# VH-VL binders against Regulator of G protein signaling loco (loco), part 12

Target 1, 177 residues: Regulator of G protein signaling loco (loco), of Drosophila melanogaster (Fruit fly) (q9vcx1r247to423)
Amino acid sequence: AALECRVIVGYLGTIEMPKQISHSSKLQTVRSCIRKLRQEKRQPTIVLMCITPDSLSLQSSSGGVLATYSSARLNFVSSSSESENRFFGLVTSAVHNTQIEEEYEPSAGSAAAAGHISISHSCHVFVIDTKLIEHAQHLQRAHEFRLQCTRDPISNLCLEFPNNSEYVVNLVRSMYT

## First folded at step 8 (VH-VL; framework fv_tezepelumab)

Design b67 (from A5 with heavy chain S56Y)
Fold by ESMFold2-Fast, scan of step 8:
Structure b67 (fold): chain C 177 residues (1-177), chain A 124 residues (1-124), chain B 108 residues (1-108)
Amino acid sequence: as target 1 above (177 residues)
Amino acid sequence: QMQLVESGGGVVQPGRSLRLSCAASGFTFSDYGMHWVRQAPGKGLEWVAVIWYDGYNKHYADSVKGRFTITRDNSKNTLNLQMNSLRAEDTAVYYCARDSEYIFTDYGYYMDVWGQGTMVTVSS
Amino acid sequence: SYVLTQPPSVSVAPGQTARITCGGNNIGSKSVHWYQQKPGQAPVLVVYDDSDRPSWIPERFSGSNSGNTATLTISRGEAGDEADYYCQVWDSSSDHVVFGGGTKLTVL
């Protein structure tokens, strides 16, 4: 009996976050990313967000996997500060390992290799609203996602149709904390 | 029930200022762009201004550009119109109206919910 | 400035079809919306995106838009249809909402 929750969300896009992010600045940075993508007037892409204790994945209406993030790479999640809390941001990390070579002295005739580790962060912005799903142009995709979920053999599947982003934020936090 | 209620109208002398407000209820105000539309006595509808759902993008009719300022406060579900340097030709009933389009697209460019209007009379 | 032209008045007999036109240069390339306004009342959206209708508006209201003319058609006219009707577009070149001058519909 595996635990898996699936939520239909609108995806707006992804923004790379600053390298130096303090724990106290993550909330403000996420809210800034939400504001930026809202200002770009993008039409949301309807995706199915599949949440398990091991990973969070985004799937297309046809069931294709668009992205997968292991639990270790899920750093932060928060809703916008606006009323009704329709928007939320998800921060993921990626670890990059680079090798550099350094020659200390020519007389030594040797080279040294040093490992360098850097971490990048990305903020993925989503929207929750049942009215968005009711729009004719998105209704078919939402219906196809529901059909995929109802044919799932997983006994502990939860399928959610939340009316605000706070519900989804709490769901994600409960799975990864 | 979706409702828009205008307030702040009255009689004002030319060259002075007036601030109109519109209180929204029954829908998520922060998800919609908002318009101001006016109608002079015995005349047709004239568009005044629009503001995007988050308050950043704004457009104005040429007749009011530089004199009127449209703003919104999403925490209070209110839309405002600051009217400066008022002229006799600004005399009209001012309607608050909701843009048809839900967030994430450009303006829907038509109005699906309207208030009952507030009268502004600019006279000496 | 983009201009929409409407006839100032149209008359229809009860049970007959009224047609209100909205003229504009290449208006068929724009989306046209229609409002009904009764005396002393706020406007009400009756047709949007040329031919779509809000669910609370009777099916006898319909619209079309091609070339230089958009038309609001009200079939089986009723006394309750007496009102001023306004067409409206968004002019992307100026970023302005443009209204027609309005047409007064009378039901004889």
Scores: ipSAE 0.000, ipTM 0.457, lowest interface PAE 17.2, mean pLDDT 78

Design b68 (from A5 with heavy chain W52Y Y53W)
Fold by ESMFold2-Fast, scan of step 8:
Structure b68 (fold): chain C 177 residues (1-177), chain A 124 residues (1-124), chain B 108 residues (1-108)
Amino acid sequence: as target 1 above (177 residues)
Amino acid sequence: QMQLVESGGGVVQPGRSLRLSCAASGFTFSDYGMHWVRQAPGKGLEWVAVIYWDGSNKHYADSVKGRFTITRDNSKNTLNLQMNSLRAEDTAVYYCARDSEYIFTDYGYYMDVWGQGTMVTVSS
Amino acid sequence: SYVLTQPPSVSVAPGQTARITCGGNNIGSKSVHWYQQKPGQAPVLVVYDDSDRPSWIPERFSGSNSGNTATLTISRGEAGDEADYYCQVWDSSSDHVVFGGGTKLTVL
């Protein structure tokens, strides 16, 4: 059976990050995004987060797929540092290739604009909240997928995930223990 | 213990107004949508209105739309129903009920906690 | 407007299975919920999302929903099951909660 980790989380929303975000500012930016979405006081949407070595997907309570991110797009993850509520932010990246249309043939001065690779970043904010778990009986899926990760058949310990999926799985597991 | 307690019912003449209140305790009121459901003497259940957890989205039964207003005060754990232009057909026991939906999506929309009801009689 | 149809009454012998139906156009595409109401009392949720039960409701209560008919099944009927039973859906096209007319269950 493939490596998999499934967990019920509350989804608060997504904030598009500035294109020019440095590695050193990611933690501060994620926590700012968490604070902003919490201040909106919107009801979190229950989603099933399913993590594999290849992808992270978000599914609605009705079973529809809301979003799928390849593991290569999982850029950064961090918590809010709050003890009362357990919030975390996930940063995904997307690579865009841009080019000048043929009608705007580049001159010597515009050669650099003829083709560029640009990267966008989005911060997705989630919560692991005991209130969501307390209402699990109203969702058959919540009972089944509170936190389930593939285990070694002999040791019964949760298996390690490769690549960027490891960071998300380790953070989620730490919040449930 | 989760409880809903209705108040404000009574006897009122046609065309007059009445305000019902529902006090919630034992759960986080602001996390849930709330419904009003009524039942005329000897008749079945009839849905009246729903208000979402944040008060922003409301739906009403066609028979009361334009006459009744559902509101909530999350700071006081209170649900209200303002009933204007009352008719004899509005005579019923009015129940306050918690929507089972923890999320304000179209998932669920059923009532898992009910109050004891308050009687409204519209008579001339 | 969407309409749910229930039989006015159903009788069952003690220890036997009672079945209460709820008819609606393509009701199998909706989630059906069931309430029990005893005289002078508020309704109590007994089945939700077609077939799920609140933890305080006995296992002998069950439900199903397909096509144009949803069914509440009460196995091993007891005198304490005598009540009015209501089915209910959310009609997303009108944004309304719709109740059936109710069925009086008699255990005799």
Scores: ipSAE 0.000, ipTM 0.477, lowest interface PAE 13.8, mean pLDDT 81

Design b70 (from A5 with heavy chain V50Y)
Fold by ESMFold2-Fast, scan of step 8:
Structure b70 (fold): chain C 177 residues (1-177), chain A 124 residues (1-124), chain B 108 residues (1-108)
Amino acid sequence: as target 1 above (177 residues)
Amino acid sequence: QMQLVESGGGVVQPGRSLRLSCAASGFTFSDYGMHWVRQAPGKGLEWVAYIWYDGSNKHYADSVKGRFTITRDNSKNTLNLQMNSLRAEDTAVYYCARDSEYIFTDYGYYMDVWGQGTMVTVSS
Amino acid sequence: SYVLTQPPSVSVAPGQTARITCGGNNIGSKSVHWYQQKPGQAPVLVVYDDSDRPSWIPERFSGSNSGNTATLTISRGEAGDEADYYCQVWDSSSDHVVFGGGTKLTVL
């Protein structure tokens, strides 16, 4: 009913990122995180990733919700490289000060107003699991989601998804096709 | 209440040195990168230097590289600029400013909190 | 070295819209930030990431950025808007902050 993209992915792990990330090093930092976790050769944990206009959640097929990130906390997403698109990193932000509501994510300007709020970043690394039956169903939902979006003609972003939710959907969809 | 207060400015002869300080309060200083920006009388803003939150990385404008050193003391919430071999062209109001909190884009740095500035005059 | 070009001055009548431009080679691929500076005061951030505003800045202030030109737009201009305005980017190739030369806005 509601706009939703669901996809099964393998989870490799999470790496805390430096507090300060330059725009020229963001992509390289994510790719370094992907490389490091791939080199550990650990068995990925299978999770269901559910993306809506409001949030991205990770769910266990054998349990409940493992993590939920509001769309405002989705900072950046990138694949391992242009030539090898099976692994991707998702950067999320988190506030350290408990005076602010847990779900609230300040924009750059609003964080300054609060003064005592600091933001950390985590890079979560995933691998695409292309199981045929689930692949076909997830691609259909991703396609339907794209058709329902009202797109900004300049940025080509879905107006119903603030921040980076649409970039995650588009990246995941492209890695399956 | 977030605040940055500069000090250490004054009048100095060419070739001499000055040390500027910036005292931060009202936010977790160690979580932010910091900038020095200057403005010559009647002129525009000119970026001088940047230091990462932990002091591990530093960037300088070409006009000051080799002469100025940016440092920080996170235990005292202070930012410093050591200015050596001063020239008449270094005459300016010097501002310290807090780097933006990095979120959401592949975009670069901007400054969201500024001090009131301290005047440095280099004259013979 | 990357260069940002601003007109030295712009005039606007009270209640009318002022537009201040910032020119740079392929500036639309960069994130542009804008500062307001009144005489004797420190700069104040008015627009960041091309079009976002700090919560304390009136909705009359807006920004855009595409191609080779970024624009700060101030609608319903008022006397309190008289100031110097500076655009700013981060140049990743040099790891430098770059400011435009500034534009003096006069409300007459």
Scores: ipSAE 0.007, ipTM 0.477, lowest interface PAE 14.5, mean pLDDT 78

Design b71 (from A5 with light chain S29D)
Fold by ESMFold2-Fast, scan of step 8:
Structure b71 (fold): chain C 177 residues (1-177), chain A 124 residues (1-124), chain B 108 residues (1-108)
Amino acid sequence: as target 1 above (177 residues)
Amino acid sequence: QMQLVESGGGVVQPGRSLRLSCAASGFTFSDYGMHWVRQAPGKGLEWVAVIWYDGSNKHYADSVKGRFTITRDNSKNTLNLQMNSLRAEDTAVYYCARDSEYIFTDYGYYMDVWGQGTMVTVSS
Amino acid sequence: SYVLTQPPSVSVAPGQTARITCGGNNIGDKSVHWYQQKPGQAPVLVVYDDSDRPSWIPERFSGSNSGNTATLTISRGEAGDEADYYCQVWDSSSDHVVFGGGTKLTVL
């Protein structure tokens, strides 16, 4: 059975795409977005990422929902470069009415306002806590988000906190493939 | 291979105009911002201007504002620099260079591909 | 306008480590990039985003950036490393690319 997956990540920000992302450019676009937001050197906002078959949501430590993306809006996910696997990007799509006018509507035969629907893409960038040695810090974060932080007795890895972006990318991939 | 080739340099008198061009090949030109950087003989690198991937935004060094205009033609894979009211201190090798950022150029501009440069000499 | 300060020259013996500094007010809050320029040639990017390097650049080249100083480190210096080195940032407050004055590296 499909289970809900929860991971604590740092959120760096969102970049709205200036044009539609082609299939051949998706990887490079995500890497550019990761690089650009890393360069801002802002302290990441710690969020709980909840992944289900139907949606991906971001929640605050107080339990408030900051954002929700239905699975239909999840377009692409990728980690940073091979030499730097701490960061990952998530591309979502959104539908907009880009050119609509107010309608004057006389009764049953009204003329509708002309409007065009466009699809935009946004890249959301996250960072993974890779410090497995600082288990106390992981426990504190888990407590704030009301998660259990368990350590695997064989591998000694914290099961609730991914040790690199590949874990989260694989979680997202497995939910929608 | 990715390549940038500058042209249009030469000797010009003070107060005159000159137009530089840069032809790009080996990459999708319309996906990258572009820079002009100059270097006076025996001196260091001095940034001149940058233009967004789509031409919608531009920035200029204070020394050239109001005199130089950066433009691009994505259909021809060409970057241009129109230089008006030239001064002796504009004498330099002018390089065109590709911005490192794919389709965005609002932070962290650096140049990963450079042309060989074209010499502009402003003298009487 | 934002200013980057580099020493005009640095000398290193073959096989030793060269360090070229780039000073700037709170430069650690910016991303620093480094270029190598040999006589008569165009600049070549050697380090970007403080510490990353292009795949074609030897691992002997590394960088760091903290506080008011960024540093380009060239380990196991060799004659082929002789060049002028420039640091560079994007200053978002002015929308300007800023270059340092350049450092001439001599390997002797």
Scores: ipSAE 0.060, ipTM 0.639, lowest interface PAE 5.8, mean pLDDT 81

Design b73 (from A5 with light chain K30Y)
Fold by ESMFold2-Fast, scan of step 8:
Structure b73 (fold): chain C 177 residues (1-177), chain A 124 residues (1-124), chain B 108 residues (1-108)
Amino acid sequence: as target 1 above (177 residues)
Amino acid sequence: QMQLVESGGGVVQPGRSLRLSCAASGFTFSDYGMHWVRQAPGKGLEWVAVIWYDGSNKHYADSVKGRFTITRDNSKNTLNLQMNSLRAEDTAVYYCARDSEYIFTDYGYYMDVWGQGTMVTVSS
Amino acid sequence: SYVLTQPPSVSVAPGQTARITCGGNNIGSYSVHWYQQKPGQAPVLVVYDDSDRPSWIPERFSGSNSGNTATLTISRGEAGDEADYYCQVWDSSSDHVVFGGGTKLTVL
């Protein structure tokens, strides 16, 4: 596989979204989630977002994988508004196919399996912060596409430091239809 | 590119009514909450009212509650303020302004796009 | 009702730093926003959420908010910065937008 993007972002948290959301309210619900987490004034956690055609994964600064979302789970991505280009939300879905076997007797002769399919949605909120770039302390800057890029000498991959959330939102949208 | 244009201002007698309108262009009007803010001659900014993106929730300043009604028509990209029982103290330039984020969380409401304002004079 | 207090006027020499304060009880728990208004013009958002700036506003504008005081800082003051400045919060306890009384900045 040829295409992989690695971008440094700040992570603020995750909020579960309501199940009954109209199409016209999805954007506003994402913006609401961004506002809630911003108001907590939590120090962002530095994470590496790895974007490939098949999945999006989040890795800690120590290299541990925090989460992996297949392309099928990536539902929606948006920034907070045009007046802001620092924050964005990523909506993921999870399908819970559960077959709960009733423990009540007699269950041996007839499967007391209650099947329920439920879909949950979560909004993950991220920030692009100048302090992240200062903390990372890189020596090279690629000005094309408004990215800062430092090649990892071991993996030979480029680590990108985006300057705004719109770039990351467009990158995610271009990767996943 | 984003623009708000107020209209409907004028001179009215105390106790009468007036309807202000605000026409929005250059952004998806139905995605944003909207505010009315006024400013009396030589005085500071005073918030009047806010309406959610879909019109389902509204809040008013205590000085206008019961007299003013904020409404919107998303099919026409228009915000309205119906002003009843006008008083001399309602004399002001009235600004239409876009809320920068969704109103549901009731935190950090601020206005990032403003109209040029329309003057309302209540003379006695 | 919640009240925001601003000094009525502040002066700064060209090239120097102006500081405009906004006082409020426990204002550090609110998100503070700042607007610039020039005579005969509509207000313009210059700082939002305490310290963030719209991309079209110069880096000379910055904000802070802690305890009982929020501050708008304008470095390297210019003649074009002369205006009235208003601080603003949303008070969730009353469901009201609250503006400060405004501060006239004069660049001497």
Scores: ipSAE 0.000, ipTM 0.475, lowest interface PAE 14.2, mean pLDDT 79

Design b74 (from A5 with light chain S31N)
Fold by ESMFold2-Fast, scan of step 8:
Structure b74 (fold): chain C 177 residues (1-177), chain A 124 residues (1-124), chain B 108 residues (1-108)
Amino acid sequence: as target 1 above (177 residues)
Amino acid sequence: QMQLVESGGGVVQPGRSLRLSCAASGFTFSDYGMHWVRQAPGKGLEWVAVIWYDGSNKHYADSVKGRFTITRDNSKNTLNLQMNSLRAEDTAVYYCARDSEYIFTDYGYYMDVWGQGTMVTVSS
Amino acid sequence: SYVLTQPPSVSVAPGQTARITCGGNNIGSKNVHWYQQKPGQAPVLVVYDDSDRPSWIPERFSGSNSGNTATLTISRGEAGDEADYYCQVWDSSSDHVVFGGGTKLTVL
């Protein structure tokens, strides 16, 4: 069976992460990014998040692809620790190949090149609209994004319209380590 | 468990100095900004100072600026407050508290873990 | 200097809802945090970032913030809620943490 999940989320923004981050601090870093973007109090951009084993992509309601991250770029995901479970952060990495050319001088230099690989990390912050708890509201939104609604047998709500961030975090974790 | 323990409080005469310390345990101290907050007997909370996670940035309340110095030693998980030129109005319980943010250009600026406090009395 | 204004006292009957206000110029553009302090004890964070609650705090505690007023709401008041409550913001223009003067909540 093919694995493909689609969820509607609000996008708050992206923060370039500092390179010097301790091993124990990934969760704390995500929480700090969530808090920083929440402090800006701006309106979220509603996006469709498509999750497959190969990639995670963000799409607009018009169907335009806003961003695509291959599975190799998906580094870490975590929810906020607040009681309403509304926010989560996704950390992506990008590999940059830098070739450092050593100085060349005819009298006392060399013409050598050293390869250098640098990695950048970005934290993308999302929010769940927990006020959309009625199935009829989810059906209307699904039509706007051309989604087929999958009804959860327990909650009787659309799986494409999660009611908390932990659900989305678990979906992403199940696809990627 | 996360814990902050203040020490160094006592009775001192006006114009003298006192150094407070705060020992942190149960969390990665070097990842968090730290605050000092004081409370005079029967009065409300008054913020004193904050220090960034790496010690690179500090802010002080106007009432203590130039007299108090906040420092930290991440290798010992310790926060310090050097109090010089003490005045009667500095009499208070001094709390150390952990900032909710540790690594970005803006602090979190709320305190989620607090110590028990240490009493400083400035009297002649 | 930025100033936060709280009523000095509020009373509530057991089982009823208490509302503690925190007034500040354009406070709705700031993030408001709330602390509970019982006699002889250190403050305890009860609400942060306007409306979020630490996992160890009962859901009876909630907050809101808009315009010039932030509010801490304590539903189904209990004797154990008697304490002083302080609101707090970070003022980016002065780089200062600012506390309100505190509100004594009495449950009777």
Scores: ipSAE 0.013, ipTM 0.575, lowest interface PAE 7.8, mean pLDDT 82

Design b75 (from A5 with light chain S31D)
Fold by ESMFold2-Fast, scan of step 8:
Structure b75 (fold): chain C 177 residues (1-177), chain A 124 residues (1-124), chain B 108 residues (1-108)
Amino acid sequence: as target 1 above (177 residues)
Amino acid sequence: QMQLVESGGGVVQPGRSLRLSCAASGFTFSDYGMHWVRQAPGKGLEWVAVIWYDGSNKHYADSVKGRFTITRDNSKNTLNLQMNSLRAEDTAVYYCARDSEYIFTDYGYYMDVWGQGTMVTVSS
Amino acid sequence: SYVLTQPPSVSVAPGQTARITCGGNNIGSKDVHWYQQKPGQAPVLVVYDDSDRPSWIPERFSGSNSGNTATLTISRGEAGDEADYYCQVWDSSSDHVVFGGGTKLTVL
C-alpha cells in the first residue's frame, strides 16, 4: 500500500504572479491572494485533493483529473490569518522558456540547447468546511494516513512524505484536527 | 514601528487651494495602496480618495472628484492630496491611511494603519 | 450611491454583550470592516473581512455578516470600549469606499 492523503476541499481560484516574489513577502502575498478570492464571493468548486510523496493532484467530483503538480513544484503553503483556519493558499512554480524552442526536441538534447528560462508562481486558494458530511468521511481517512507509516513491501522500508508534499499534508491535517 | 504623519493643514478661504502631505515610515511604502479619509467636526468618517501602490489606479469620492488630486512619490515615501476650489463643507480633519491589501491584488480597500490627522478649515 | 445604516447609539451594561448593526442592501455579498474611534484619536481597525481580527485586538471583538445586516459583537463590555464604531465596505460597482454613519457605544 502507498502513503497518501485524500481530502475534499473547495477551490476558489488561482492568481498568477508574473513577477518574482521575495522570500520575506511570501506569507503576505498568500494572505492577500486568499483575501482577494474570498472577496469575490464565488461558489467554491468541490475538488478532491490527493497528496502523495511525489505529487499533489486535484480531481473533480465526477472523477476527472483537473491538475497535477509534482512535489518539486510545490513552493509555499499557508493558511489565512490567525482567526481564520478554514482557508489556505498553495503556491506552485512553473518553468517557462523565454526563447522559442522546437516543440518535440528530444530530452537528451534539451540541456545543450537550453534557451532563457524563467520561473513563474501561481497561488491557488482553497477552503475547508468541517460541517460537510463528505468532509467528515474524508477527514477520517486523512487522519488514518497521519497515524501510520506505510511499508514498501519490496524494500520493507517506511514510506514518508518527503520534500514539499509533507508541508501541504501537515497544514491541511492541522486545519481538520 | 509603522507610522503615518500628515502635514499641510491650515485655515484657507473658499475657492483657494491647499496641499496635504503624508510621510510614511516603518514599512515598505511602495507595497501598499494609500487612502485619504476626512472627518468634519462632530461628524462621521468620509472617504476621500485611494491610490494604488504604483500610482497606476486612483478612485475619488463623488464630492471631491474634479477638485482633488491624489498622488504619491515612492522614492520619498510620501502621499499627497492637492485640494482645489475648496468649499466650507471640505472643513475636516484629514487622515492618511494605509490600504490593507498587499501588492498583486486590487481588492481590499480598508485601512489598517492611520495617521493622527491634520485639520483643514475653510472659512470666509 | 450605496448606503450603510447604523443606529446612532447603543448602550451596554458592564460585563454584558454589545451588538452594533450595519445595514446595507445585500451587504452579505460584501466584506465588512469595523473601526473604533475614541475622542481626539485616529480610528483603529478592530474587525476586517466580516469576522477577522488584527492580532492585537482582543477576542471579545467579533463580527458577522449575512443578508442585509452585518453585526459587530463586543462581549464582556468595559469602560474602555466606549467609542464611536464605524462599519465600512468597498462598493465595487462604483469603486468607492463607503462608511456607515457611526454608532456611539456607551457603557453604563
Scores: ipSAE 0.000, ipTM 0.500, lowest interface PAE 13.5, mean pLDDT 78

Design b76 (from A5 with light chain S31Y)
Fold by ESMFold2-Fast, scan of step 8:
Structure b76 (fold): chain C 177 residues (1-177), chain A 124 residues (1-124), chain B 108 residues (1-108)
Amino acid sequence: as target 1 above (177 residues)
Amino acid sequence: QMQLVESGGGVVQPGRSLRLSCAASGFTFSDYGMHWVRQAPGKGLEWVAVIWYDGSNKHYADSVKGRFTITRDNSKNTLNLQMNSLRAEDTAVYYCARDSEYIFTDYGYYMDVWGQGTMVTVSS
Amino acid sequence: SYVLTQPPSVSVAPGQTARITCGGNNIGSKYVHWYQQKPGQAPVLVVYDDSDRPSWIPERFSGSNSGNTATLTISRGEAGDEADYYCQVWDSSSDHVVFGGGTKLTVL
């Protein structure tokens, strides 16, 4: 069996993070993004979040895959606050690579491309709400869904994840305790 | 320990000027917006002004617009309020307060760290 | 200008629940924050973004906000809760912070 954690979450939206934001201020920036999307007061979109060592994917209530992020793209995760642990933000990174291919004639045995690399960061905001399970009627098992993670068969404790996915799983588990 | 300490308060005659300062310590001052809030004796809280983390944007209460100027010096971790053309109605304790947002938005500014306040009395 | 309305005073018996209201036109579309102020002291943030609490504030403090009324709820009232309480919003149309007039809570 593969290592996996599945949870029903509400999705509020995504904000592209400004380039001038200090990396040392990521926690405050994520909380600002959570607050901004909460203030729009839109109904969250019910999604199933599936976390494995290799990826995090979001599935619609009808079962379609909406988005997939490799574990290497999971940059940062944080809750809205310690006392009100309902909302969290997930920062993903994306590498944009622009390459110019030489039109004239590539030299024999040489690369014919020049490129530029830029990195963007997006903050995706989610809510953990037990009432969302009641409203996720289109998912086959939604009415019985709780946090489901791969468990040790002897201790019945959730197994720990080996890479960046560990941070997301640990945050989500803490919201259910 | 996060701390804000106001200074510069005192007694001043109507029409004169006064400059308040606020010294910040225990957090990265340049990452936060800052507010001035005042409270007249026995009255409620009244917002005065806000300045963004980099000083690029400022907002003022209508009652002080054109008379007060909010500034900051991030190299010295200091917030300032220049008060010109003072009136009796400006008599209040003036609080310096940190905005909760690292990045200002048009939605919901609130203050999570407050100074002890400095008293400004405008009287003849 | 946008106006927030609070009752001037509220009384509660020890151990009972106090409710302090903050009225505003369509206030449910804004985020409401609450401050506690004791005599001679600076205000202290007790609830922010309608219902969130700073980690140092006990769970007895809670908030709600819908329609035209926001409410600060203080469960199991204690003598130490006696203070003035202020609600606050940011009015994006005017770019102003707006405070309510304050409510004096008495625990008798």
Scores: ipSAE 0.007, ipTM 0.538, lowest interface PAE 9.7, mean pLDDT 81

